# Ledger of designs, part 65: VH-VL binders against q8ixk2r445to577

Target 1, 133 residues: q8ixk2r445to577
Amino acid sequence: FFGMLQNKGLTDYCFDYNPPDENQIVGHQVILYLCHGMGQNQFFEYTSQKEIRYNTHQPEGCIAVEAGMDTLIMHLCEETAPENQKFILQEDGSLFHEQSKKCVQAARKESSDSFVPLLRDCTNSDHQKWFFK

## First folded at step 3 (VH-VL)

Design k24 (framework fv_recaticimab)
Fold by ESMFold2-Fast, scan of step 3:
Structure k24 (fold): chain C 133 residues (1-133), chain A 120 residues (1-120), chain B 112 residues (1-112)
Amino acid sequence: as target 1 above (133 residues)
Amino acid sequence: QVQLVQSGAEVKKPGASVKVSCKASGYTFTGYYMHWVRQAPGQGLEWMGYINPNSGGTKYHQNFQDRVTMTRDTSISTAYMELSRLRSDDTAVYYCARVRYSGDYPFDYWGQGTTVTVSS
Amino acid sequence: DIVMSQSPSSLSASVGDRVTITCKSSQSVLYSSNNKNYLAWYQQKPGKSPKLLIYWASTRESGVPDRFSGSGSGTDFTLTISSLQPEDFATYYCQQYYSTPTFGQGTKLEIK
């Protein structure tokens, strides 16, 4: 799968990665932004290893969640996907982070109009439902 | 020196399949996407799809998605494009071309092309 | 898909002439976040694969002679050859990579 990863509940928003420095893509938070339909910084690959890859830069970035954290951070992809980089896109549209046993939820960034994907306890909320477009 | 070397010309009957290869050298094969573009005789260029050689992930144009398969073998730095259920209007020169990253860059190196002729 | 339209479809010229080819896109290929036009130009000689000449509308690819230049923004673009050489007789294509790649129909540059 390649495409824009769009939220079912927050219907205008897609996964977006636009780091401040194009030469340093690792370590920054993945955000949600208005879906523009043009790919680019919103274009991700979902792989058979259950990775969400950002292929705009070489070496390729893979979304990860560090132990004890709830934010999605860009890391370097590895030859074999580590557990912190595995997300299961389930039949109901939930995006399940295997290592933490939590689901990715669209959430408002504190004190702003910005939105970010965060790990939360799994619920049947549309804010935890995602699809590739 | 970057090179993309494609397999030789093919003549096929309607309904058959063709598999074209593209062998890369002179760069890190898994660092660039491999796209496929075709050109019918006397016509312009038509994009078919791409493969990420690192992950094996593919994306196909809607016009081809039900009969094209793109694969790669990283051990020999070779990409493949297989087109099934061939029709006479699939007669074309098929090109592989590399693209930086996910396709938000132009095609900087092209293979020499593989002529596929479909006739009864 | 974004539709690319080139003009003219063909033109004849002599060595030393200044030649311009135009390309129009059905919608803007300027990405406002990075202020770049996702537009490329290719040269194709008979029996050969296309060769990249220009990208980002105006950036010349390494090794391409400086007589080739690109200009324009948004939906209207031009490729200029300032002093035509014998090796420049070819078909030229514009291409957008803003979305799913699409090409213009081509402009055949012929000897007069």
Scores: ipSAE 0.013, ipTM 0.681, lowest interface PAE 8.0, mean pLDDT 88

Design k25 (framework fv_recaticimab)
Fold by ESMFold2-Fast, scan of step 3:
Structure k25 (fold): chain C 133 residues (1-133), chain A 120 residues (1-120), chain B 112 residues (1-112)
Amino acid sequence: as target 1 above (133 residues)
Amino acid sequence: QVQLVQSGAEVKKPGASVKVSCKASGYTFTGYYMHWVRQAPGQGLEWMGYINPNSGGTKYHQNFQDRVTMTRDTSISTAYMELSRLRSDDTAVYYCARVRYSGEYPFDYWGQGTTVTVSS
Amino acid sequence: DIVMSQSPSSLSASVGDRVTITCKSSQSVLYSSNNKNYLAWYQQKPGKSPKLLIYWASTRESGVPDRFSGSGSGTDFTLTISSLQPEDFATYYCQQYYSTPTFGQGTKLEIK
């Protein structure tokens, strides 16, 4: 699939990657932001290798789970996807991170309206349901 | 280029209401939060609240919650901030400011400001 | 609310000088999940709106000259102008966006 990866529970929010330095596309946290419908920094590809790719820059970035953390970051795509870069998009819309046995959830940062995708124990919450639009 | 153009200066009496507009251009209006910040003469900056132009959802600072209303009109890419029951200490320059990621980024573009003077 | 305190309240300097402005927050603005400091710096000239210079404590906004740099983490932050230019005389504000946005009182940079 290709498109904007939108949250079912937070219908205004999509996966978003807009690094502060366009020359360094890796190492920054993937966030959730208002879906604008234009692709660009919200355009992702789900591959047969279970990667979520960011194709806006070359070299291509792949969403990864940072070691020991619950956050999603951008990393360089590898010839063979490492386990921290593999997500199973399940039939119910959940994004299951096989290495950790956890699901990607739209989670709020403190008392702000900022939302980020974080690894959490898998539930049937709509905040853990994603679809390409 | 990104531009936020605000309505002109207002002079009001205590107890009146004022409605300030902020017209956006050069970007997708519904893709960015619009915040309102004011600055009293010779004083610092004070956050008032924001609106999500896509949904119309709002959040106001507790100091303004009972008197402020933020709205938008997506057909003309314009945000509005209405402050009621004006007091002399509401005299300030009122700014609209864009946030590309609410809570993740600060205010990257600001309107030119609207001076509101409240005097008896 | 997180209280932001700036020092000094005013500073006199000459073109070519290195200038440092400090900002302290009443609680940490470092978000442990992403290891980023939610701290910004703005420049405001008389009669003008604030202009974003720095965000995430040390990242320069596009188009901002490299003589402006931000540093610090947690509660203590600094803005440095390495070689002051005539157009840099202005009031500078720090801001946290970790929670409900709050600003420092401002530091007025005046020509010596």
Scores: ipSAE 0.036, ipTM 0.688, lowest interface PAE 7.1, mean pLDDT 87

Design k26 (framework fv_recaticimab)
Fold by ESMFold2-Fast, scan of step 3:
Structure k26 (fold): chain C 133 residues (1-133), chain A 120 residues (1-120), chain B 112 residues (1-112)
Amino acid sequence: as target 1 above (133 residues)
Amino acid sequence: QVQLVQSGAEVKKPGASVKVSCKASGYTFTGYYMHWVRQAPGQGLEWMGYINPNSGGTKYHQNFQDRVTMTRDTSISTAYMELSRLRSDDTAVYYCARVRYSGTYPFDYWGQGTTVTVSS
Amino acid sequence: DIVMSQSPSSLSASVGDRVTITCKSSQSVLYSSNNKNYLAWYQQKPGKSPKLLIYWASTRESGVPDRFSGSGSGTDFTLTISSLQPEDFATYYCQQYYSTPTFGQGTKLEIK
């Protein structure tokens, strides 16, 4: 699967990554932004290794869970995906993080009106359902 | 209530750099992207790039990518745009304008503009 | 980049006239998921910053008089001023925000 990774509950929002510098593509939080259909910062690939790759720039980044946190950040992809970079896209659209046993949920960022993907206990909420467009 | 106030006019020599400021008030500074748009005398509007004041993340148009730097200071709700290696064709009015953080939206509020003149 | 083309580049009109400005995009700015056109119209008076008039192709910004209206979808858009007032003489720009922002060349509305 590849394309814009869109939320079923927050219907017009997609995974988005806007690195501060093209040479520093890692370490910043992944956000949710209105889906614009033009790829670029919203173009991701779900791989057979259960990675969500950021395909806009070279080198490719991989979405990872920040150690000890519930936030998703960008890291460099590795030849063999580490556990913090593995997400199982289930048939119901849930994006399950096997290492933590939690699901990715669209959520409001602290003290703002912006949205981010966060790890939360798995529920049947549409805010935890994702699909490629 | 929303207000974007920019720094005053600048006159520069070719090869110099200029740093324009944009102070925001009347809203939560980190809740909106800050874009920069310029307008050469008698010409149309040209988008330069934006900064996400929350993360510090930036996106520049390829025409400016090698010469522009956008930064912000959240403690004083101010965004900055620095353009280096100035040429005479950089003579323009430079505007800051805000865009909703949670989506792709139009420029709903603009600064008053900063005139930058590059001449020998 | 999506190229925006406006017509006419300039026009002369009298107070009370109905004025129509057109804008074309090189690619569709209609997003199928939300059925919204990512198109805005701005008014700019000499020595002033642009002012947002219309967004989502047809939604009027708060405080903008109802004589201003926007229409169109996909690649073809129109700004209409139903009964021109003296304060409406200005340059008008269309803008797409579907991708990297781009503006039309502008339409200068002058007194006839």
Scores: ipSAE 0.007, ipTM 0.539, lowest interface PAE 13.5, mean pLDDT 85

Design k27 (framework fv_recaticimab)
Fold by ESMFold2-Fast, scan of step 3:
Structure k27 (fold): chain C 133 residues (1-133), chain A 120 residues (1-120), chain B 112 residues (1-112)
Amino acid sequence: as target 1 above (133 residues)
Amino acid sequence: QVQLVQSGAEVKKPGASVKVSCKASGYTFTGYYMHWVRQAPGQGLEWMGYINPNSGGTKYHQNFQDRVTMTRDTSISTAYMELSRLRSDDTAVYYCARVRYSGSWPFDYWGQGTTVTVSS
Amino acid sequence: DIVMSQSPSSLSASVGDRVTITCKSSQSVLYSSNNKNYLAWYQQKPGKSPKLLIYWASTRESGVPDRFSGSGSGTDFTLTISSLQPEDFATYYCQQYYSTPTFGQGTKLEIK
């Protein structure tokens, strides 16, 4: 699958990666923003290694769980995907992070000033259901 | 100081197109989304769409999808909104307004507006 | 789209009056995770751009006089001007930024 990764509950919002510094594309938090349908900063690829890749710039970025936190950040993709970069997209639309046993939820953190995907206990909430468009 | 300066008033015939510019200064142009909102005489505010100045990605309201094009030129910190196949009911003041990158923020700075009059 | 409805469409008042303007959304603009309402109020004077007055339903923008206050949660919101001044005669708009932006129809505040 590839395309824009959209939330079922927060229906106008997609995964978005748009760091202001063009010379340092990794290490920043992944956010959610209004789905624009143009790909680019909202274009992601779900791979057979269970990675969510950001292929719009080189080197390729891979979404990772920030160590000790519930936030998703952009890291460099590796030849063999580490566990913090593996997400299982389930049939019900849940995006399950196997290492933590938690699900990706559309949420908002005060410190981020934006809607962001965060790890939360898995529920049947539409805010935890995702699909590629 | 944050400033958004728009191009001057336009008078157009039905069927023509108009391209409005919005020059940003006083902040990092690529760090904020630029939205376009219009207001017909005596009417309320109507959201048209936005552009991400960093990527060029755009989202248009369904009412404008087939006639509007939003672009930007990062070298001069300027956003553009072009509306084609103009009708008399497109007579309005067109505003650019910035939103923090997240999009979950109000319009904190607005351009002065560009009056577009469409008449035969 | 979330539909925003304001009442009244126009209101006549005198300097010194307490004025209340109401805004209703067709669905909740309260985000449960942060307990914030994604609701803003703008003031627009004739011939000028809208000016942000209040965001997060009740947070006053820098430089906005204390007489302006916002309240409400979920779907029902109120803008209050505690003691109307001559410069306050304008049209007021509510706006949600929970999803794709939408505005109320506006409330024109007129001199009685």
Scores: ipSAE 0.007, ipTM 0.653, lowest interface PAE 8.2, mean pLDDT 86

Design k28 (framework fv_recaticimab)
Fold by ESMFold2-Fast, scan of step 3:
Structure k28 (fold): chain C 133 residues (1-133), chain A 120 residues (1-120), chain B 112 residues (1-112)
Amino acid sequence: as target 1 above (133 residues)
Amino acid sequence: QVQLVQSGAEVKKPGASVKVSCKASGYTFTGYYMHWVRQAPGQGLEWMGYINPNSGGTKYHQNFQDRVTMTRDTSISTAYMELSRLRSDDTAVYYCARVRYSGSFPFDYWGQGTTVTVSS
Amino acid sequence: DIVMSQSPSSLSASVGDRVTITCKSSQSVLYSSNNKNYLAWYQQKPGKSPKLLIYWASTRESGVPDRFSGSGSGTDFTLTISSLQPEDFATYYCQQYYSTPTFGQGTKLEIK
């Protein structure tokens, strides 16, 4: 299914990806931004391979977490999803990154007034609960 | 200097609609969310909703969802709040207030308020 | 919605007095990742719009006198005015911005 990936705790915030250049969709951090329901930057597809895809551009982007990092960044999608690109949306709303054994949490970006999704130890916090709208 | 200037007082009959304006100056209008908060006589503050002036996206409190519409005109840096099917208990001072775009923040600047009186 | 409970509803005090106003949230407004409390205090004088006094529970807004201080964490918060001045006649409101904004009922402060 597809749509805006919204946070239960930060109720106004959605996954957002706005690459600096239309031809450079790889390597930048996924952010959280106030949900507007408009524009392609907040539309994502959750696939049967447990990917979160950004399909508004060619080539297609897939959200990934690099080894040892806690930030979500955009990578190129692969024919078979690598483990670092797999997220399990669980029944309780948690978004579990299986390779790291951590959950995606809405968090404030260091030294700024903006929000980003980060990997954190799994808790029952509403900041770790997500849903597609 | 940041300033939010609202339209003048309104007197309406039950069942009518009212549209309040809020003109922003002294900052980038599209860089801050505009919220609407009302206050009935002798009562506390009640949040109604907001608009993202950049996208036009809105979020309304459930209590107002079926009667409120928030819009903006970026060419004149003005936000609007329209409340329909007015009831006597909608008599209140209506405020616009801004919130920072880059995260959750308190209301740092408020308009002067618009008094709306609903009477038969 | 997060419910904000404020006490007392009103109080009278003399110039020079120390005054405390309390605010309770139905859920924690402390965000663990940045360790900030999403709690603000406003002052509203009769016929005027609210004025931001304090945000992040204890950070004073620019231009606000240091006799105003905020404290607390999680669900329990206090606004203190250490030595009341005549211009402090006003109603005070707490507000959470952790989720959709909600306000306390207000505390009306009368300076004798």
Scores: ipSAE 0.007, ipTM 0.539, lowest interface PAE 13.7, mean pLDDT 84

Design k29 (framework fv_recaticimab)
Fold by ESMFold2-Fast, scan of step 3:
Structure k29 (fold): chain C 133 residues (1-133), chain A 120 residues (1-120), chain B 112 residues (1-112)
Amino acid sequence: as target 1 above (133 residues)
Amino acid sequence: QVQLVQSGAEVKKPGASVKVSCKASGYTFTGYYMHWVRQAPGQGLEWMGYINPNSGGTKYHQNFQDRVTMTRDTSISTAYMELSRLRSDDTAVYYCARVRYSGSYYFDYWGQGTTVTVSS
Amino acid sequence: DIVMSQSPSSLSASVGDRVTITCKSSQSVLYSSNNKNYLAWYQQKPGKSPKLLIYWASTRESGVPDRFSGSGSGTDFTLTISSLQPEDFATYYCQQYYSTPTFGQGTKLEIK
């Protein structure tokens, strides 16, 4: 699967990687933004190693969650995907983060006015359902 | 040279429908979202919605979702906006506008506008 | 929707003047996760479509004269024209794209 990773509940928002400095592509938070269908910062690939890859810039980035955190950040991809970079995209649209046993949910960050994907306890909420478009 | 050319002015009765066209040239039509924005006489700009010309997918503002339909024809690089059950307060200039890429809905090119007048 | 308010609603000025137009949003349009302000400015002349001047609050669109500049962050934004030219008399609109796009009511710049 590849394309825009869109949320079922927050119906017009997609995974988006728009770092503060376009010259530094790793170490920043993945956000949600209005889907635009033009690829680029919203173009992701789901791999057979259960990674969500961002291939628009070099070096290639992989979405990860650091221990004890609930935010998704861009890391460098590893030759063997580490556990913190593995997500199971289930048939119901849930995006399950194996290491934490939590699901990715479209949410407003606690101290932020932006929408971001966050790890939350898994529920049957449409805000936890994702699909490639 | 990017150009968006819209259809001519329309005069309609209350309850009728109007369909405005927007023909794109000078770029790859399917590569950019097409939005629609209207402006009532002497008033500001009001966003109505968009269409993805590649997929045909649409998103409408809540105020219009029960009356607006956006479509496109990729063979002639043309987008359409149809507004039904017209009221006198739908009198406005209707614009098509292109969104630049990078996940941001600001409008880099605009059509010349189509005046729609709704009167009895 | 985010409400955009502009001031003044109209302004009279002379060629060569420095002009400042202000835009305020009902909530922040700064994405704290990427530190970008989702704010644009447009110029509209009577009978014409709007023309993009500024995006990301302060980035000037290609082909727009350098006398136009944008500044501000969060909820308060300013468009400045450093030395008015005859072709600059128009209505100016700010627009947020942090969420569903909304525009200010416009500031009409008129000859004094």
Scores: ipSAE 0.006, ipTM 0.629, lowest interface PAE 9.4, mean pLDDT 86

Design k3 (framework fv_recaticimab)
Fold by ESMFold2-Fast, scan of step 3:
Structure k3 (fold): chain C 133 residues (1-133), chain A 120 residues (1-120), chain B 112 residues (1-112)
Amino acid sequence: as target 1 above (133 residues)
Amino acid sequence: QVQLVQSGAEVKKPGASVKVSCKASGYTFTGYYMHWVRQAPGQGLEWMGYIYPNSGGTKYHQNFQDRVTMTRDTSISTAYMELSRLRSDDTAVYYCARVRYSGSYPFDYWGQGTTVTVSS
Amino acid sequence: DIVMSQSPSSLSASVGDRVTITCKSSQSVLYSSNNKNYLAWYQQKPGKSPKLLIYWASTRESGVPDRFSGSGSGTDFTLTISSLQPEDFATYYCQQYYSTPTFGQGTKLEIK
């Protein structure tokens, strides 16, 4: 699976990553923004190691959630995916984060005023359903 | 003080192209999305598309996809909107407007507008 | 795209009057996860760019007078000006930013 990772409930929004400094890809939060189709900053790959990989830059980035946090942050990919970088894309479109046992939801972070993907308790909400386009 | 300053009025013949500029100041240019909205005489507001200045990524409304190109020059904090194959019904005031980098938000600051008249 | 419909298309009023402008969206612009309505109101005077008045359906932008208020949720929204001032005669637009941006057709507020 690869392409733009789009939300079923927030239908015009895609995973988006565009760090403030092109030379420092790691450490910033993943956001959601209007899907523009085939754009570099919205192109992700779901791997056999259950990573969500951002590979349009060097070095390649992998989405992770730090212990005790709910925000998705860009980390460096590793030869063997650590637990905090593993997401199970389920048949119903849910993205289940194995380490925390929570699901990725399109949400709005209170302090940021933007749509962002956050970890939340798993529900049947369309805001927790994702697909590659 | 946030300002968006646009280029001056243009008069064009049908079939020509027009390129409007929008110079940003008073904030970090790469930290905000730049959208373009037009308004035909006596009509409402019509969204055309956006560019994200940090990456150059763009999204165009389907009505403009085959004729519009949005670009930017980060060294001078300026965004551009070029509309080609002009028709008389492209006569409008064209605005640039910013939206927060952090995502979905209303248009908080607007340029003064650029009048484009297409006539033979 | 979400279609925005405003009413009335124009209205005449006197200084000191209370006026209400309505806006309807073809689908809900309420995001259930944060319980916010992605709806804004703009004021536009002749020859000028639009000015943001209200966002999140009811939050006044900095510097906007208290006489302007927004209300509503989901698909039905209102902008109220409680006591018209001479500088308030303008065209007003609603806008949704829940999806690809769309605007209402505008309401022109004229001196009676």
Scores: ipSAE 0.008, ipTM 0.655, lowest interface PAE 8.8, mean pLDDT 86

Design k30 (framework fv_recaticimab)
Fold by ESMFold2-Fast, scan of step 3:
Structure k30 (fold): chain C 133 residues (1-133), chain A 120 residues (1-120), chain B 112 residues (1-112)
Amino acid sequence: as target 1 above (133 residues)
Amino acid sequence: QVQLVQSGAEVKKPGASVKVSCKASGYTFTGYYMHWVRQAPGQGLEWMGYINPNSGGTKYHQNFQDRVTMTRDTSISTAYMELSRLRSDDTAVYYCARVRYSGSYAFDYWGQGTTVTVSS
Amino acid sequence: DIVMSQSPSSLSASVGDRVTITCKSSQSVLYSSNNKNYLAWYQQKPGKSPKLLIYWASTRESGVPDRFSGSGSGTDFTLTISSLQPEDFATYYCQQYYSTPTFGQGTKLEIK
């Protein structure tokens, strides 16, 4: 699958990666922003190795979750996907992070109306349901 | 070229409704969110809400939530903003504005504005 | 909502002057994970729509003269016009888009 990774509960929000020019790939958090339908910073690929890849900017990035963290961070992709970069996109739209046993949820930033994807205990909430558009 | 063209000025009595249109051209209408911002005479800018033209999904500022309805017609690339139960303090210029490419809520193109006057 | 405060509310200047307008947010609009400030500046002339000048606090919109520059981070932001031209007399607004969009009250730039 590839395209804009959109939330079913927050129907206007998509995965978005918009880092600084010269270091576009490493150490920055994936955010949720209004879906614009134009690809680019919102264009992701789901691979056979269960990676969520960001190929718009080079070098190629892969979404990861650091041990003990709940935020989705951009890392460099590896030839063999490490466990912290594996997400199982389930039939119901849940995005399950295998290493942590948690699901990706659209969650509000602490002090604003803005949203970010975070790991949370798995539920059947529409905020944990994702699809490519 | 990108252009947003709004409907003409309206004069309404208190309690009436007004529906403002915003016709988009020069870009893919469904690819950009359309926001509505108003400006009372001599005052600053006030954000009212937006519509996603692709899904029809809307978000309204709480100050307008019970009186505003935003819709669109994709067949004619037109967005609409209807404000009901008008009061004299709703007298303002109403703007439609396109959110900038890449998802920032900076507004790169604005309609020319529609003056709505609410008086007895 | 994040409250945006501009200073001054108005100022008088002459053609050729360097003009500085400030904007302060009630909370930070810097997103630490992407290191971007979610702040824009607009110019509005009487009877006309606002025009986008600056986004991401310091990035100039295409077609905007280079005498306009934006700076600042977090809660304190500045719009500078390095050498004022006759067409620059207008009202200027800052806007945050870190959360639900809000605008400053405006700074009116008047002749002399």
Scores: ipSAE 0.007, ipTM 0.595, lowest interface PAE 8.9, mean pLDDT 85

Design k31 (framework fv_recaticimab)
Fold by ESMFold2-Fast, scan of step 3:
Structure k31 (fold): chain C 133 residues (1-133), chain A 120 residues (1-120), chain B 112 residues (1-112)
Amino acid sequence: as target 1 above (133 residues)
Amino acid sequence: QVQLVQSGAEVKKPGASVKVSCKASGYTFTGYYMHWVRQAPGQGLEWMGYINPNSGGTKYHQNFQDRVTMTRDTSISTAYMELSRLRSDDTAVYYCARDRYSGSYPFDYWGQGTTVTVSS
Amino acid sequence: DIVMSQSPSSLSASVGDRVTITCKSSQSVLYSSNNKNYLAWYQQKPGKSPKLLIYWASTRESGVPDRFSGSGSGTDFTLTISSLQPEDFATYYCQQYYSTPTFGQGTKLEIK
């Protein structure tokens, strides 16, 4: 699977990664932003190693979650995917983060109009359902 | 070249509806959000809402939510904005505008505008 | 909604002058996660549609002359025209896109 990773509940919002420094593409938080249909900062690939890869620049970035955190951040991809970079895209559209046993949910950033993907206890909420366009 | 061409001027009575069209060319229509912005005579710019031409999904400003409908026809690369229950203070120039990449709201290309006059 | 306030409402200037227009938002339009200011500037001439000049507060749109520059962060922003040309007499608008888009009331730049 590849394309823009869109949320079923928060309609019109997609995974987005736009670091402020184009020479340093890793270390920043993944956000949700209005889906534009053109790929670029919203183009991701779901791999056979259960990675979500950022394919806009080289070297490729892989989404990860640090131990004890609930935010998704961009790391460099490894030759063998580490556990913190593995997400299981299930048939119902949920993205299960195997290491934490939690699901990726579209959430409003506290007291703002911004949205971010966060790890939350798994539910059958449409805010936890994702699909590639 | 990117172009947004809007339908012609309309004169309506209070209580009527108006439907403005915006035909896109020179780019992939489904790849960019289309916004609608109006400007009353001698006044500033007021955002009304947007449509995602790929999904058909819309978001309207609270001030227009109960009266506006935005649609599109991908086969002819055209977006539509319909405003119902017109009042005299809806008299304005209505613009369609293309959203630049990433869903960012800076509007890089604008239609020429459609003048809508509401009078009794 | 975030309220945008521009000053002055009108400004008179001569060709060759350095002109500044200010824009203030009622809350910060700086997104901390990507460190970008969600602020744009537009130019509108009578009877014409607006034209994008600057986005991300300071990035000049392709084809816009380098005499136009944007600066500021958070809540206070400035558009500067370093050496005013005859074609620059127009109304200028700031716009935030951090939340539901809102525009300033406009600054009319008039020939003196």
Scores: ipSAE 0.006, ipTM 0.535, lowest interface PAE 14.1, mean pLDDT 85

